# VH-VL binders against Rho GTPase-activating protein gacD (gacD), part 19

Target 1, 185 residues: Rho GTPase-activating protein gacD (gacD), of Dictyostelium discoideum (Social amoeba) (q54f80r185to369)
Amino acid sequence: APFSSATLSFINIFKIITALKKTNAIETEGLFRVNGNAESVRSLWLMLNNVQEAIPVDGNSSAHDLAGLLKLYLRESKFPLVPLELFTSPAVPATIDEARVFVEEKLPTENVRVLSYLIEYLEQVSLKSSINKMNPIGLGVCFAPNILRSVNTNPSNPQFQVHMTNIQSHCNFITLLIENRLKIF
Below, E stands for the ipSAE of ESMFold2; O stands for the ipSAE of OpenDDE; V2 stands for 0.75 times the mean of E and O plus 0.25 times the DockQ between their complexes.

## First folded at step 13 (VH-VL; framework fv_lutikizumab)

Design y1 (from w1 with heavy chain S57E D107S; at its last look DockQ between E and O 0.56; V2 from the best seeds 0.66)
Fold by OpenDDE, look of step 13:
Structure y1 (fold): chain C 185 residues (1-185), chain A 122 residues (1-122), chain B 107 residues (1-107)
Amino acid sequence: as target 1 above (185 residues)
Amino acid sequence: EVQLVESGGGVVQPGRSLRLSCSASGFTFSDYAMSWVRQAPGKGLEWVAYISGSGDETYYPDSVKGRFTISRDNSKNTLFLQMDSLRPEDTGVYFCARDTPYWEGLSYFDYWGQGTPVTVSS
Amino acid sequence: DIQMTQSPSSLSASVGDRVTITCRASQDISDYLTWYQQTPGKAPKLLIYAASSLQSGVPSRFSGSGSGTDYTFTISSLQPEDIATYYCQQYWSYPWTFGQGTKLQIT
């Protein structure tokens, strides 16, 4: 499929989230809101691309570094997890039904699989919001820029450019997925 | 050590243009989003422009949208702000600020330059 | 746009005093808040991010707290070098906005 991410790997996402789980990152206050060390995150990313083994969690990497790795991995994908070109209208899904239809009819199967897995973990994070202070709304803000992107970043195509006024709708869409995961996937 | 050094400020008449530069060192420049923040004389801080690590995303407040253009040259570790159609209300000190790593999706400023003054007057 | 209102606009305190500055957002910003310190003629300095996280290298006498729309910046024991204007900033939604600032002086 033309919009399927060939660089996104379920295995790599699984490795990162597994590392987050092993470090009990879900109970870390400000997870995904607090930035990791940029150099550490970059190093982890390089390791991930070169090594087929699990991410070492021997205390060298903080929860925030691993959190950053997850976001970086999504950002560095050749094709976005959710290409904006798949939206036939300028507006992203704003209801459960619209989101469900989008996932079922528009998003490539591989993207759906990865997105579903990611959203499941984010849902788990949100369920610990009393501890980590990350609710679905906050998580939407953190992840929307890395999940929803244009395949074509050419400024000559304003149709798929992310405008400041549209950022909120992107965040809301991710929030919607987290809050209604079982109804959408 | 992270260092940001602004240049290009000066005195210009209304309607004229000015180009600011910011030289960055002490970190991997392309890994960070960058912003410009200005401060009018005796006033508070105002965010002016944002640019992503790769430069593919830029954002502006309504106060400068259509007049200001932020850009960057990652090969030279330099941030730019092209200011066109300048107005007296654009007068102030303009700060180059390091934003968050481009993948974090959040924007606050952990390092600031000393600023370059811009005066727009007839 | 989200409006950030700081209180007070100015205050004076003595060395050793506990100082508190508040910042109220016009809507819930979910802890996406920073505090900056700006001494006269200098660039702003980041002190607190994510509402309560202390920036590396910043003295422990500085702290941030709050949630929702109401946030507090605290200096537990005021020092002479703390004379500055302090700003809060939200990064919850575009455009990013700052409070009007609080000018802190020592009596």
Scores: ipSAE 0.844, ipTM 0.926, lowest interface PAE 0.5, mean pLDDT 93
Fold by ESMFold2, look of step 13:
Structure y1 (fold): chain C 185 residues (1-185), chain A 122 residues (1-122), chain B 107 residues (1-107)
Amino acid sequence: as target 1 above (185 residues)
Amino acid sequence: EVQLVESGGGVVQPGRSLRLSCSASGFTFSDYAMSWVRQAPGKGLEWVAYISGSGDETYYPDSVKGRFTISRDNSKNTLFLQMDSLRPEDTGVYFCARDTPYWEGLSYFDYWGQGTPVTVSS
Amino acid sequence: DIQMTQSPSSLSASVGDRVTITCRASQDISDYLTWYQQTPGKAPKLLIYAASSLQSGVPSRFSGSGSGTDYTFTISSLQPEDIATYYCQQYWSYPWTFGQGTKLQIT
């Protein structure tokens, strides 16, 4: 497969987060909770085809569009940032020690690099919650479905059935990472 | 511009099945998650099924889980709800609802169809 | 399941009045809340999402506020076309649940 990818592109995550910082999105009320314009988000996502091109942020892109772009990119990645298949049995890490062991021993090094960078930004967002109204739990709700996915799920593939019974534990895991980044990473 | 048109409602006896359809137009169907929401006569609203943009993820409340199946055909801009083992308490108006863009990871309904009535009684 | 309790269940007000409806969640939902309007015989219509964000095309007399478990929907100056039942909905946690509704009538 000449265009296949095993993990998310760190360069694209870096480009999206750089654009979010350039627009000072961290001070936007409801960042990641309020929708961007779906057509704008799709257009920005298509621009990521060329890794070398910067995202155009000359005042045309809203913070909510860039927030949507980050979530769409995580959702559309061929392989998930955190494959659900890496959890022992059905267990999702619920403590700092369990999360640290998971990151150190289970998650591939490339995925850890991307996840650490993403969680660092989400931590920065949560520290501004008095302005943006986004605390770690709220960010966990927004991001868990896009970060934690089964390898059998592919955004580009024909439809198939998936049933999820651990939604709250997934949100709690992302929340744990945001609240305890330095102890886990 | 945005249109959601439900069909397939009717009167059926308990234990029977119905298939609801929803024809969507005026937007990029595959970008949006879709839901079904029902309203019993004289009662409030109850969410009953969710499907992601690609169809890879579905969710149901306990009241219908195992009996209802949501599906979609993105090539035909059509949403479906297969309703099996119908009970009198399933009686109500069933709305097709456009959910959030599937990447938002959230679920609320910005556009609704007119609804199709379903009556389950002998 | 997160229980959503609206107050009051019904109310009557005059044209021009300020109308306030409250919605209480059984746990903190961090502004993950919508308000819908359903006029008699019609489908619901989204008015407000993210607790306070006004949907496109919705008149500015409608607003939402609140945080945590307690949320408020306000019509600043009631109009005749605002007769409807109003619903809140949380989208914080599965399953997504609605309040029981508040029926608004004009005297």
Scores: ipSAE 0.550, ipTM 0.784, lowest interface PAE 1.7, mean pLDDT 86
ESMFold2 (binder alone), look of step 13: mean pLDDT 92; pTM 0.933

Design y2 (from w1 with heavy chain D107Y, light chain S93N; at its last look DockQ between E and O 0.63; V2 from the best seeds 0.62)
Fold by OpenDDE, look of step 13:
Structure y2 (fold): chain C 185 residues (1-185), chain A 122 residues (1-122), chain B 107 residues (1-107)
Amino acid sequence: as target 1 above (185 residues)
Amino acid sequence: EVQLVESGGGVVQPGRSLRLSCSASGFTFSDYAMSWVRQAPGKGLEWVAYISGSGDSTYYPDSVKGRFTISRDNSKNTLFLQMDSLRPEDTGVYFCARDTPYWEGLYYFDYWGQGTPVTVSS
Amino acid sequence: DIQMTQSPSSLSASVGDRVTITCRASQDISDYLTWYQQTPGKAPKLLIYAASSLQSGVPSRFSGSGSGTDYTFTISSLQPEDIATYYCQQYWNYPWTFGQGTKLQIT
């Protein structure tokens, strides 16, 4: 990976989402569907590791750059937000009840906290879909690969290869969380 | 300037194997997911393989799944496509394509190489 | 799989004309659509992404619009260098699929 793995932190997620809120990113058309500038996102990543306070939002970073930073942070976390190893079967939760049980019984408390906060923001994004054109399904597509990952990232192990059929179920799971946040968390 | 240069194409008999390479320059290679897209003679475009920036994720359509293997060497800025059990329908120009930054979760291609021709015939 | 159907398959127009190409998806793809240009013997070039976002460096005469299943690619004033085959591509669901292409010629 081009970036050093970061420890999953509520604080860092909070910083990024706060920056997104301050820039009114939720009203940006195609938020999370339009990629940021890779170099800008890299710069923000480096900044995130060095700053103790909020991310500066002085107009230097676009909403799409901040959006990219959020996804990058999730992707590069040393411990995945939702480790695939926590699922008892290859299948991820597909119902509200299954998702609730997973969050309550399987997911670590800190992960639940971060996931809940993230999903709340994504729900807010989706509520502005008339403006930003991002519905819960579209958001699921963008975030599922970054949220749901294996702890073991050995590409030579076929057991950790993500199949296309599994990808769809992962996207659906994130969508399910966004659409039913209050029923699951 | 972003540059992608494919190599390794040629003429092979059905059932044989071929390995394609793509040399990348002008950008931070490991920051981007990469794909192979092919084009049969006189036909349209078909996506055939995807690999994440780190190489930890690979995807294939059913048409090539189990036969093709995409890989990368980030230290050498090189993308590979191992093609096994080749069939006549695999004939075409194979393009190396830069995907979006690997963390974006978007799957379109902003830069393409000129392609390398692959012909599978008896 | 999501099928992408372009219309027309081929067309001819004069320099300065407004040209419109359509792409229909077999299901709602929520603006996860790109348009590419491919000149003969050359690699495809990205023109539009996210249905309506113009790629950096691409002339402003190119544009994209649409939503749901129906999308449109437009050249506001056709230029001689625009002779090419144009492709739409969805990246909403796996596998990512392309339209069959529209061959554009100048009369």
Scores: ipSAE 0.733, ipTM 0.893, lowest interface PAE 0.6, mean pLDDT 92
Fold by ESMFold2, look of step 13:
Formats: C-alpha cells, structure tokens, sequence
Structure y2 (fold): chain C 185 residues (1-185), chain A 122 residues (1-122), chain B 107 residues (1-107)
C-alpha cells in the first residue's frame, strides 16, 4: 500500500529536521528563502535514502543545504504529503474550520502525523522571524509546491494543469496551517 | 560555465505556430527549473512559461495559457517552447532562463540566453 | 497579479554619482525581489536576489534594500559600463512579474 512505503520514507523527514535543529539553522537569515548548493543538496538526498546513515552535521554543509534537503525530500517523496486530488471540486481549505475538517476527514492519518510535525517546525522558524526574516507567508511560498502535489504527474492531463494554476491558494493554505497549527491539528 | 542558446525564432503570420529550442550546458540540467521570458520591442520583460526539473510541473500566465507549451528533454539538455495560435502581441525576443533548483520554491532567473527573435505580422 | 512600479522611468547621472532606483509592489512581497541589469542588445543579468543579496561576481558598488512593498536599488559610484535598463522582479506570487524598467544614461 502506498502509505506502508511512505511510513519508511517519512522517518527521513524527522532525520532532516533533527539535523536542522542540531545546527541551530533557525537563526540563519533567509532560511528556506536562500537556496543551498544544488550539488550538495543532491548528495545529501542520495545519502538520506540510507535508513541507517545519519545526516552529517559536523561538516561544512550550510544551513541552506539542509533547508534545501528538506524541500527536495518533500518534492521527491514517492507519494505527496498532501495529494491535490483530495481537494473537493478543487476547493483548497481557506479557513481554520475547513482546514481542520480536511485534516480530520480527508488526509490519511500518517500524512497528518508528518504534516503536523513539519508545520510545528515551520511555526518555530516563524517565531524567530526577527532574526531569520521568515514569516508564515514567506514559508508558505517556499513550501507549497513541495507539499501540495498531484499524484498524477502527466503535464498533459487537464486536471493536473488546473491544479497548477491555484498557486496562491496553495501558499495561503500552508500559511494558514503555520499560523493556526494548534487549532487545526 | 553556464550556457543557454536559443534557436527557432522567425517571422510568421498570425495564427501560425513556432517551436523554440534552448540548448543548455555547464550545469546539471535536470536539477533546475527553467523558464521562458519575452520582451516586446522597446518594452519590458514578461515571464511566459515555467517547467520543473523533471517536467512534472508547468505554469503559464493567462496571456499564453492554452496556446504555449513548455517541455524539456533532459537526456539532450534541451528546453522547448511550442507556440501555437500566435498573435501580433506575441512579437518579441524570447529568452531561455534558468530558474533556481526546482525544489527551492523560488522563481528568479540567475542565467539567461541571448534570446531568439519572434515576429508575428501579416 | 502583483504590479511592480519602478521610479524613475529614466535617469541621467555622471560617472562617480550615487544612483538610486525604486521599485514598489502592489502588495507585500516579503523580500522576494530581484534586480536585473540589461545592457542594450543583450540579455538581462541577475544582480541582486532576496532584495539585498548580491549575486556572485557582481561588483560591490551594487546594492539592494527595502522591505514590504518598497525596495531600492543603489549604485554607489556610477561607472561607464553601468549604462543599462534596470528591472525589478517579484517572485512571491504567481505570475512572476517585472517592473517596467528604468533606463540609466550617463551624461
């Protein structure tokens, strides 16, 4: 089943966030807004797929490389953390109540667990915005395309095209989750 | 060094089609999102198409949606723009532009080709 | 769509002058702002991203500042090779939009 495979895959997000915390990346200006070195991020991604191998935190890797790794992991996970196909009549939740219903009734339990953990970290980042310059809206912009993805990846599919034109509503949804985590989860 | 070289521009009548190509070198092409940006004569810049590294995500502004199709062949390091139902207002220089790595969620263009001219006139 | 309005539309200055160009967004773009230089007949070149971060290989006389809706691009000491049109671009919200450009000339 897709989520039994995703259970093994989701352990990796915990490894990445642990590495971000150990390096105190939260105090880095532009965290998630400034890109890391693409070759370094790709190398870390390949290393991540080894379940037993820890992410190196004592090397010369920048906080921006670890930030890029988190985004690449979400983008390249076999199944999306939030499948776009779950939005009814493609309505993206726009209120706290709509988001809570979506999380409680539509999103599978393991996806909710991972999403809640990720949003908790992004909330922590936003609480340090005076230092890192990343508020919930900025984080929503950076993360939406990596969290909200279609299961169907055929660009010629008209439904796939329609979902891609909803970028603003996708960013607003992630922002809503960060700003209202405790009321939604 | 990063190099982007556009080709396929020309003069065409309204309603016709053109296919632009962009040859990329000096970087891992599949790691980067790519865009097309155009510039009408004597005017500013307009983004017209985006494609992710794998090609699984594409975006277009309303001005070209349904008429333009961006695609890529990562085995040949080549980006394409198929332009159908061309209009006089599509006239301009078309630049191939490298976005950030596609996982970054950032949409600015750090390297540009020299552009290929497209003229749509009767 | 987010409108990006540059000021002035054109500007003349002497070598050695401090030059300032502004860019105003129709809504808060949270420092998701780039500046490009385009010399006549050439492709644009990225100078500044994230409102204030200097692209590798760009001379330190170029800088960016601002926040929210109001952003500023500065050349601290104008050089002859800086003759160009300068564009800002927001990358906060789809569609990604540019300012109309500021043509810089040297007297």
Amino acid sequence: as target 1 above (185 residues)
Amino acid sequence: EVQLVESGGGVVQPGRSLRLSCSASGFTFSDYAMSWVRQAPGKGLEWVAYISGSGDSTYYPDSVKGRFTISRDNSKNTLFLQMDSLRPEDTGVYFCARDTPYWEGLYYFDYWGQGTPVTVSS
Amino acid sequence: DIQMTQSPSSLSASVGDRVTITCRASQDISDYLTWYQQTPGKAPKLLIYAASSLQSGVPSRFSGSGSGTDYTFTISSLQPEDIATYYCQQYWNYPWTFGQGTKLQIT
Scores: ipSAE 0.500, ipTM 0.760, lowest interface PAE 1.7, mean pLDDT 86
ESMFold2 (binder alone), look of step 13: mean pLDDT 94; pTM 0.947

Design y3 (from w1 with heavy chain S30D D107T, light chain S30N; at its last look DockQ between E and O 0.72; V2 from the best seeds 0.67)
Fold by ESMFold2, look of step 13:
Structure y3 (fold): chain C 185 residues (1-185), chain A 122 residues (1-122), chain B 107 residues (1-107)
Amino acid sequence: as target 1 above (185 residues)
Amino acid sequence: EVQLVESGGGVVQPGRSLRLSCSASGFTFDDYAMSWVRQAPGKGLEWVAYISGSGDSTYYPDSVKGRFTISRDNSKNTLFLQMDSLRPEDTGVYFCARDTPYWEGLTYFDYWGQGTPVTVSS
Amino acid sequence: DIQMTQSPSSLSASVGDRVTITCRASQDINDYLTWYQQTPGKAPKLLIYAASSLQSGVPSRFSGSGSGTDYTFTISSLQPEDIATYYCQQYWSYPWTFGQGTKLQIT
């Protein structure tokens, strides 16, 4: 990763989501499914890592570039928003009750704060799916690999590979959060 | 201009190993997830390995899981596929494919190399 | 695994014809669908992603449509250089799978 020293913070999620709202990205077809321009996304990400008031969004940044920025920020944070290591006991939550217990008792408080804010925005996106064509399951597919990551990335670690069942359960977990946000958070 | 150049293919006996390489140029290699896709003679396409930009995530279908290992060296813009315990059904052309930027969380291939042939036979 | 089934398996058409190829998924894939072109002896080339989004530099005679389990790929006016095998691929669920291909020939 080009910038692995970045820490996950509510402020940066807030900046990116504010920029998405200012561009009315929620009405863009395929938001989060259609790629932004990779060079533009990288440039925005480098700018984000400087302390400043807001992302410069004056109509030149496409909605897809800002969507890519959100995903890149989550992927490149030094510590994952949801560490896969937390799923060893209990397993990946599959029900509303299991997800609520996980959020309340296993996930660190700052991570819950960021996750809750992110899921709230993704819920808003899904409520406009008749326009943007992004339902909760589609958003789960786009976001699961960026939200759910291992803290240990040593290639010699036996946990480095991911089985098909785990990928599906990760997507299902994010979908569950989006569909049931108010019951879980 | 995006270029992907595969090498390391050849004829090998069942149970042996091969290591494929793919040299990348014309783009920021680190920003992109990479995949290997194979095509058996006269057949369709099969995805066989994925690696994220940093190498922190890898995926494989069951047909090759435990036998194939994808890796990358971002300092040399090079992708690798280590293929162990090769079987006749692994025969085909192996394409190096540029996936989406790794943060997109998606797997489809916008640029492909010309492929390197692998034949596994007695 | 999500099975992708293309129809027809082969097709002959004349220059200028409208060509339609279909791809059916064994379950909903929510528009997570690509179309590739593979000319003989060459690597595949991406034409369409997200079911209907045209890749940069691809001629506008190519288009994609559909939703759910049923997707279509259309060449509005067939050109001689369009002789190829066409593949759909889903990227909804691991493992990422391709259709069996549709071989397009010019009569």
Scores: ipSAE 0.524, ipTM 0.775, lowest interface PAE 1.7, mean pLDDT 87
Fold by OpenDDE, look of step 13:
Structure y3 (fold): chain C 185 residues (1-185), chain A 122 residues (1-122), chain B 107 residues (1-107)
Amino acid sequence: as target 1 above (185 residues)
Amino acid sequence: EVQLVESGGGVVQPGRSLRLSCSASGFTFDDYAMSWVRQAPGKGLEWVAYISGSGDSTYYPDSVKGRFTISRDNSKNTLFLQMDSLRPEDTGVYFCARDTPYWEGLTYFDYWGQGTPVTVSS
Amino acid sequence: DIQMTQSPSSLSASVGDRVTITCRASQDINDYLTWYQQTPGKAPKLLIYAASSLQSGVPSRFSGSGSGTDYTFTISSLQPEDIATYYCQQYWSYPWTFGQGTKLQIT
């Protein structure tokens, strides 16, 4: 698969979000909940390797395609935006204070920068929830699996396996960041 | 055209094992998460297994967890369901279902196979 | 687990009638809902996703609405080929769960 273990810079996250902003994707109903066209997202993904600056927004790509691209990029980044190995326990932060401590003491500076920017955009999306029907809880569900991942992809390591019971806590963590961005970052 | 074709169903005794296969065509197989959904005779639909596009992630409901194993061979566009320790309540038609693109992280099924019947009886 | 309750379990209507099926979730599923159609002996077919989005190729007489815990599936003008069992499914929380189904017949 052409997506596996992407070595692209996190700078592409900024490019993708910029494209989303330019297309006013934030007012699209079901943004990040409605899937993009897989082939279109693939094409956009391949294009990222050749994009020097901004992603062209010539009307060929829908908001949902760009949304899919963002999630794909997060999912396929060689180094996860939030590595699960950085948590001292299987439990992710569940309070504002825990999240703040994690961001300040555990997460690499570059990851904090990218995460902060992403969460800021998601906060903006949520502020338009009356239009796009995407609240912080819904956005948490959409993004948690792509943001929180293990660096170790060995399925035989039970320590970092994502179990169904842990999915909710991951979603809650992302929701927590979106709802309390200014208190955490 | 998207096509999913299940095989491997049959009649087995309780405690035995069965392996189902699903052949996929008409789309980029490894771009999509896949699932198995079953339907007991005269009953509704029940999700029984999920696998990500790469196969790195799998999920099961409690009803089959520890007994069923979903896997895939992307080089052959094939989905599998290994069913061990079968019980009479596992009886039903098993559908191969195309999930969403694996990066979307939201699971609904836009294409289904015709299903393969599994009967567990003494 | 999230329980999905459909109403009614079965109904009969005439060709041309407006048909409405409801699905209630045991908790807020935030429009993470699909509707499927299954004709006898056939595989399910996706009709609606994200509560109200019509799947490509599906006739416009089918629609979905609702929010929170309560959702509605509507056929604006029932056709003979619409005889089937309809299922709702939530994908808000693991495990994904289906309604018990609504069997639709034509009088």
Scores: ipSAE 0.778, ipTM 0.906, lowest interface PAE 0.6, mean pLDDT 92
ESMFold2 (binder alone), look of step 13: mean pLDDT 92; pTM 0.933

Design y4 (from w1 with heavy chain D107S, light chain A50D S53R; at its last look DockQ between E and O 0.06; V2 from the best seeds 0.00; counts 0 for: pae O 6.6 > 2, placed apart)
Fold by OpenDDE, look of step 13:
Structure y4 (fold): chain C 185 residues (1-185), chain A 122 residues (1-122), chain B 107 residues (1-107)
Amino acid sequence: as target 1 above (185 residues)
Amino acid sequence: EVQLVESGGGVVQPGRSLRLSCSASGFTFSDYAMSWVRQAPGKGLEWVAYISGSGDSTYYPDSVKGRFTISRDNSKNTLFLQMDSLRPEDTGVYFCARDTPYWEGLSYFDYWGQGTPVTVSS
Amino acid sequence: DIQMTQSPSSLSASVGDRVTITCRASQDISDYLTWYQQTPGKAPKLLIYDASRLQSGVPSRFSGSGSGTDYTFTISSLQPEDIATYYCQQYWSYPWTFGQGTKLQIT
């Protein structure tokens, strides 16, 4: 995996989150848990091909559509935001200190920037959990599979199987980041 | 139209330094990672330096690590390669190459300059 | 480091011929592969990326295929302007490495 380069779209993450902010999506119940309209999300996806154009918020795109777009982008990017291959053991960071070391020493700088920005927004979402019903645990479940991926998606790869058995620890890791953003980043 | 124009090549003695420049036009310079790739006379291509769009990340192969420094000035659409402690094996044509947009994060080169020659000899 | 081995090192063919060049990686590079064309005295030109994606503006007679460690570059009908040296490059793992090149000539 190309671990020594920028590996994810900054501009698209910013564009999508900006649209989410403009629509006050953080007050939407079930944000990132409830699926958007597939056709609407696909239409939005196609718009990302024009990197110079902001996502229109005056359209009929719902918060769930934009939320779906963000998850889709993270999932479908050629290189994952956090490649599982960067973890030297099957275990992902489980403490604040381990997470900090991982971010500082293992994750590429550009990925750290994107991840930090994303986690900051998710923290903001969680702060509105009384309204949107999405706490850090729920958000961890929603985003861990999209953020933490293997570059090699071959199911026959032994490493792939090992990672699939540790999904709970992946969710916990994302939750840890959301709950302790300022201590880790 | 995307254009990359290298300059700064020349003949130097071993142990000396040389600074290459690459002027970019026809695209938003800061949106793209950039690389230097060299080619020894009659030989193949060798990647020698990478810099991210923002300039915050740089990478080098072991063959030049500690001797070469890649940098950029986004306000002037210019890429640089500072080469110190030059060796005869550093002789070749040095190409400025546009890498992928920072939002793609892949390292292949869709546009190349014509190259600037560097000769290191006693 | 990942080694890229091209075959053959040199090739002669006639106009209109189908030409095939292979590139083998020392490990699985998961389609993180490009093909470049370099005519004498000129800069390299990107033809194929992601193993099989044709770069914009490149003639359709050029194509790429393969997976894992083995990749193939094909010219369906060789033209006089295709005289060049062709290189594969992996961008799966740092440092990024090139094949040694294949020099193509027309008889």
Scores: ipSAE 0.018, ipTM 0.631, lowest interface PAE 6.6, mean pLDDT 89
Fold by ESMFold2, look of step 13:
Structure y4 (fold): chain C 185 residues (1-185), chain A 122 residues (1-122), chain B 107 residues (1-107)
Amino acid sequence: as target 1 above (185 residues)
Amino acid sequence: EVQLVESGGGVVQPGRSLRLSCSASGFTFSDYAMSWVRQAPGKGLEWVAYISGSGDSTYYPDSVKGRFTISRDNSKNTLFLQMDSLRPEDTGVYFCARDTPYWEGLSYFDYWGQGTPVTVSS
Amino acid sequence: DIQMTQSPSSLSASVGDRVTITCRASQDISDYLTWYQQTPGKAPKLLIYDASRLQSGVPSRFSGSGSGTDYTFTISSLQPEDIATYYCQQYWSYPWTFGQGTKLQIT
């Protein structure tokens, strides 16, 4: 139950992705790969506390700042969008069927809703890779550490150490979701 | 201006321990991931440890995993590297490096300290 | 692990020359590549990230290009202060790895 109550707000993910769409960020070279300005990203993050207001799209914010905001929002959630603890049994999904079973049976419903919406946008980004230079694997590299996180962040915890040594399988999982969204969700 | 100042290097015998420190200034320390990169005498660069802004994520290559521990104290703008079970192959200059903002999910180094030498020999 | 191989390992050139250094990755790294300069006795300095983007404050005589597995670093007109060892680094896949370095000397 605590995992389901700690999921990221769909409204905030919707606000950030709407701002990315309004700025036509999908045509920006290196979107999600090129850093935004850290102070600007932090400032935008602090403004998300008012979930009812749209994110301002003024001349001081770049597409890279909004991209950074999405990643920071995922990173700073109290509970991760995909808790690594769910992978101890079963292991990290590596096939379409395994991923579909995971999202249907292991991940809480609200987490699935947020993840599905996020992956849909990342799929749209990857379909424009001739312009933005971001393919599914590259997006997996950028997003995996923010999406897949342990609930227990104590570095001395043996469970924490085991999960963190499997970074490539985490990137592969996100890549699999982007490449096969309609078959998995 | 961004400044990184390492300290704590020295000469130690194999099997012993050493603790490195890095003092950071000129930026919001907690927003940035940090890394240690080493350079053996006359050799190239090797990444040896990464820590996220809050310390919730740490990464190590196999060459030092289980022997080195990276940590940070954001209230003092200080990065640490605890090096245990030192071997002659760990000899080199150790650089404190500012990584990307920790939410970016990437790792490359835009500012480096001057380095602190570590020699492991009998 | 992704192996990064630089070529040449060393070279000499005259002031004003065009200098080219290559970096080959053992697999496609999709432009997730940086170039660093290390002046003798000093710390490395980031010159280029994203394969081709200049870091702020870096002179425009430095450039990067390439894609896939093959990347190139160019100094359009060599200056005396460019004497250094140059390193590429991939950040595509853990563990993050550097090329072996290219030592540049002036004749």
Scores: ipSAE 0.712, ipTM 0.848, lowest interface PAE 1.0, mean pLDDT 88
ESMFold2 (binder alone), look of step 13: mean pLDDT 92; pTM 0.932

